# Ledger of designs, part 9: VH-VL binders against Small ribosomal subunit protein bS1c (rps1)

Target 1, 263 residues: Small ribosomal subunit protein bS1c (rps1), of Porphyra purpurea (Red seaweed) (Ulva purpurea) (p51345)
Amino acid sequence: MTKNNESFTHRNFAAVLQKYKYDLNLGDIVAGTIFSFELNGVLVDIGTPVSAYLPIQEVSSNQELNNFNSLNINDTREFFLLDYNVESRQLILSIRRLEYIRAWKRIRQLLAEDSLLDVRIKGFNKGGMIVNLEGISGFVPNSHLNNFSKNTSSTNKFIKLKLLNVEEKSNNLILSHRRALIAQASSNLIVGNIIEGVINQITPYGLFIKAGNLKGLVHISEINVKQVERIPSQFKIGDTIKAVIIHVDKKQGRLSLSMKHLK

## First folded at step 24 (VH-VL; from c6 with heavy chain S56E, light chain T94K)

Design k5
Fold by ESMFold2, last read:
Structure k5 (fold): chain C 263 residues (1-263), chain A 124 residues (1-124), chain B 110 residues (1-110)
Amino acid sequence: as target 1 above (263 residues)
Amino acid sequence: QVQLVESGGGVVQPGRSLRLSCAASGFTFSEYAMYWVRQAPGKGLEWVALIWYDGEYKYYADSVKGRFTISRDNSKNTLYLQMNSLRTEDTAVYYCAKDFYYDFWDNPGAFDIWGQGTLVTVSS
Amino acid sequence: QSALTQPASVSGSPGQSITISCTGTSSDVGDYNYVSWYQQHPGKAPKLMIYDVDDRPSGVSNRFSGSKSGNTASLTISGLQSEDEADYYCSSYKDRSYWVFGGGTKLTVL
C-alpha cells in the first residue's frame, strides 16, 4: 500500500471521477449498499458506475472478526475509501480503517478532556496491568496501580483509570489508576490536612503510606529522625502514622506528605 | 531497541571538570529514573548518582557528593553528569543506566539497561 | 572496598549448579528486599539478571534464580553453560548510602 498524500493513485482516482463527474476522494467516508458476496470480498454499491469492493481483510480491526457474518446483502452502511486498484479498476473500501480512525478520534478526545474512565482489566504482567480501550492496547504501570491487588480474580472486572500518555504510531496507551484515585478524592486532599495511614513500604528516599486506596510519600527530608542514619530503626512496615499533606500532584497522581509539622 | 550511548569522557588533570552525556532511545525517557554507575580499571562497580524521571529528586554517593551534579533534559532524551573538582580516584568507565520500574515513585528499582560506558581518566 | 562481600571466584563444570553469595549487614541485605544481580562479560556492559531478590526480567533464563536468608543473598545458576562465564555483581540498598555493590565474583566454567 502507498501513502494517500503521495500516491499516484490520487491522480488516477481523480481522473476516473472526473470522467464520471463524481466528487469523491481517497480518504472519504461514503455510504454504500452491499449487493454481493465473493470468496475474498464483498461488492458494494456506492452510487457510482465504478465497482467498489470490500476485501475480507478490511472488515474488522479484530483479526478474529475478519469474516462476513456481520454483513448482510442490501444493508447500507458507511465505508472508508481506502484505495483504487488500477489493475482491477475497482474502488477499494475498508471498515477496518474506518474503525481505526474513529477509535483514535475518541482516544484523543478522552485524553484532551482528562476523562475518568471505567476500563475492563484484561490481565497482568510483571510491570503492571493490561487493558483495552476502544480496541487499543493499554497498560497501567505498577507505580500507577497504588494498592490495587494484581491477581487473576480481577480479570474482566472494571477499574477507574485516566489516560496518562498515548502514542498513535505504536498504537499504545498508558493509563493511571493513581491519578484517577487522586481525582476522585480531590475534595478531601487539601494541603495542610492530616492523613492517617499505615507504612506500606520503606525505600531509600522515604516512607510510603497506605490510607485506603490512596498512597502517599513521606520523603526522607520530611521525617523527624533523631537517629539520622536508620529509618528502619524508627519505623517498620505496618506502623500507623499521621502526616500532613504538603503537595498534591494531580497530573502524576502523587501525594506528598510530611511528618515534621505533626509534632 | 532500548539504547543508551555515553559521551564526553577523556583525559583531564585533577581539579578540572568534565560533563558526561547519555543519549537515550527506544523507550520513553521521561517515564524512567536514570543512574550513573562507574567502574575503575580492574575494579568493581560503584553507584554514583540517581535522578527521578521528572528531575524532582537527585541522589549521590558520598564519594562524589558536592562535586558531581546529575541532570536530565527530557525534551532531548539526554542524561548528564557534571563532574567538578575531579580527583585521580574518579578515573573510571562511567555507565548510564535506565531504572527497571516505570517512573520510580514507589519502586526502588534496579539498573535495567546500561550503556557501553565512556572512559574518564584523571591524571597529571 | 565494597559494602557487600562476594567470593572472588567460583567455578563449576557444565551442567552443574553453582551459587554465588552476597553478604551484607542488617542495614542493607538484611533489612531490605532490593537486591539485584548483574552479569558482565569482559569489555561489555553489565546485564540485569535478578531484581527484588528473586525476580527475573523478561528474557532471562529460569536457570538463574535468586534468594535471601538473613544478611546473605544468593544467585544460583543451574545447568551451567560456557556462556555463563563472566563477572557477577550483587547490589542492594544500604541505609544512607543508597545503592552499593559487591566486589564481584569471577565465574569460571571448567
Scores: ipSAE 0.238, ipTM 0.640, lowest interface PAE 4.3, mean pLDDT 84
Fold by OpenDDE, last read:
Structure k5 (fold): chain C 263 residues (1-263), chain A 124 residues (1-124), chain B 110 residues (1-110)
Amino acid sequence: as target 1 above (263 residues)
Amino acid sequence: QVQLVESGGGVVQPGRSLRLSCAASGFTFSEYAMYWVRQAPGKGLEWVALIWYDGEYKYYADSVKGRFTISRDNSKNTLYLQMNSLRTEDTAVYYCAKDFYYDFWDNPGAFDIWGQGTLVTVSS
Amino acid sequence: QSALTQPASVSGSPGQSITISCTGTSSDVGDYNYVSWYQQHPGKAPKLMIYDVDDRPSGVSNRFSGSKSGNTASLTISGLQSEDEADYYCSSYKDRSYWVFGGGTKLTVL
């Protein structure tokens, strides 16, 4: 996240390490003890002759928590070795980076579990919903916001979601409300069962049916449309339709329906 | 940052086959529908094929139906177009394009990002 | 796969506003809001300018706007500039055909 400071040089860092015969590298996690507070940072003893420095902006991944309230004198904890300040000849530490690493580790675990998650809503944009999971900013595309009205009053509330795509390298975290809804209703979604809903969208490739909070697709291949007739000529938004569940894709949160199998 | 790079174009005789590739980068490839669009020299744009994000559905223009096959390998971030029984009228610059929206299911989108294209020339 | 109908060419002076029409049928432009517009300079790939009739992608100038009435979609370019000289294509979903393009319009800036 944080780019290397222009003042940092590998040469200078190596020289310091050579002088004191320490085997430390940037990117290492080191143990240290807080022993002094300064105006804009904290001095930390990491076992080197020169104290390390924790800037206030590196105290937390949450900018609102970039203060010294969570730190005490004589506290011993782990720090990420972020940089080297040539002017002060101090190693620069970060708790923020550690939190980031741990957050993604947790997210990977959550992905493996594939469980329903309570996720905080942070806001909305044109493309979808902005959320926060484990301190990481995530996104729910509109296509995966099933029957959810974007409302500013929902900000800071929690919503049930499932992970859709996790890419740490690109800091890409995509979640799905659609998947969550399918998962919650899974016991009632049995292939072969009849579902009743209302047409809420007509596309060139099929009908979308709203059944409660669920959304299903009747593909054009699964409707009896005469070759000379158009779908909009036979169906209208707001029509009540019965259809048979022919497939439930839990991975994508997709419900496939058929009107041909109603016979 | 989003980039599409077509390859595989060249000169072929009528009746022969050619396979085009499109390498995608800068976005989550597996989350988007992909397209092939072609443009004959000095002519307009013509949609060729569409494939959904998971490859479940494939659609073709009537002009290429039965001869062309669109496919994708999400693990390689690559889109393909297998062109069989090529005709002189298939001569064109072939573009790959990404859909505008995540998950081609309830949002058809548009041709958001285009590659630079690869030229296919079918001549005797 | 029938193409949407566009004028072959339009022209305008710098600073003027011009409009390019795209006429389809109820099976494409009329019943659906999936109209998009593309700009293409000579020897270059097309660029998306408008999608979903009147939405503009990030990075596209606000001089470009889209609208629809009946079976006709329109692209309006206000404050015409020399760099706007290009070919413009409309596109729409169409029943049983999916994506269809217009024939293209050559815009000349005088």
Scores: ipSAE 0.523, ipTM 0.780, lowest interface PAE 1.4, mean pLDDT 89
Fold by OpenDDE, fold request of step 25:
Structure k5 (fold): chain C 263 residues (1-263), chain A 124 residues (1-124), chain B 110 residues (1-110)
Amino acid sequence: as target 1 above (263 residues)
Amino acid sequence: QVQLVESGGGVVQPGRSLRLSCAASGFTFSEYAMYWVRQAPGKGLEWVALIWYDGEYKYYADSVKGRFTISRDNSKNTLYLQMNSLRTEDTAVYYCAKDFYYDFWDNPGAFDIWGQGTLVTVSS
Amino acid sequence: QSALTQPASVSGSPGQSITISCTGTSSDVGDYNYVSWYQQHPGKAPKLMIYDVDDRPSGVSNRFSGSKSGNTASLTISGLQSEDEADYYCSSYKDRSYWVFGGGTKLTVL
């Protein structure tokens, strides 16, 4: 809808509301009763002289659920006041928008709680895993999948994840498997404990150690008591290494390890 | 659209210092590792430096270690390269590049998006 | 940093398929699946064409494909077009060295 059409619709709506002395605004949540089914929507009584209309495409945020199966005559429920159609002189309602608002509200709550979430896998792309949380499409970047095997057989299954970044305005929902794994193992990840793993990556700045489904970093400064400028050649991919847990970053899902404390 | 714009290049004498800047737009800058890569005239590409998304860790090629400092200001969406004790062999076009992967930690990403580059000439 | 080995130049006719090799060692191309390819036209910045050996970024033509066998990665360009004439660089993660580049290959479209 062009900006011009929106402005016109708003003006017309305001005029109608003034005429009938109703204190309704676009964007309001209103209660209504379904009283008739039409071919492409339902008529809803919201207490105004003008009938409200719920288009079939606004029944659900899930397109597969955009049908009338969940609606009955005489059902009373909440609707989002979406628009005013000047031609039909009807108020346009939306359940889809309402669900969206509620979904994000729930997501914000979940973020605040920082809880471990069961999230449905919707698929995979080159960048990571596509998931669904509260009806909102989310994304798990490869960097946060911790060697999770991208298999189509995993589609529609549930995975434990934690929220990483939530931006409602941009409809951006980022989740982390890495954080979830750390959270799940938290009781066993105690600073000072020894962990054994296999070197799976050698960087200029340290050794990445894979311990089960967890990954930790031995920073170059934590390899030896004596500061080294380069990772010693004695370390090879596939080597089994013991290290001490020196830090657990639950926020980022990172495990810091040290080999200095083993000596 | 993701865009990187380098600035600060110029002609300097050996031993002098220069500071490069890279202005980022079109993506959440604070969520990606950033790189400097350089290319000497008529030569290939050379990785110079890496900085993590949060600026906590910085890493350098051996050729520039101790002389160059990579930094970032996430509030300004800007990447920096402080170049000290410049040498003739540092003459190159310097590119800033965005990491391909979100929230870089253990998975090295390719250089996804490059700036246009800025020329640094070190000459007596 | 030790550079990866690329042929200095390759050529092909329009419509043909060409392959550029990138040979490393067991400590880079052999050990990791972090191989990327970049296209660079004269006077322009490099452009990412392939990452993680065989993945294409959004917007990159499906004429470009990557593969790896042993210590050698390969970039294949099918249906060669005049616009493909450029320098191509491979890159790989390397133990203790992070990113290393090949010497570059000049592709000429005849």
Scores: ipSAE 0.454, ipTM 0.760, lowest interface PAE 1.1, mean pLDDT 89

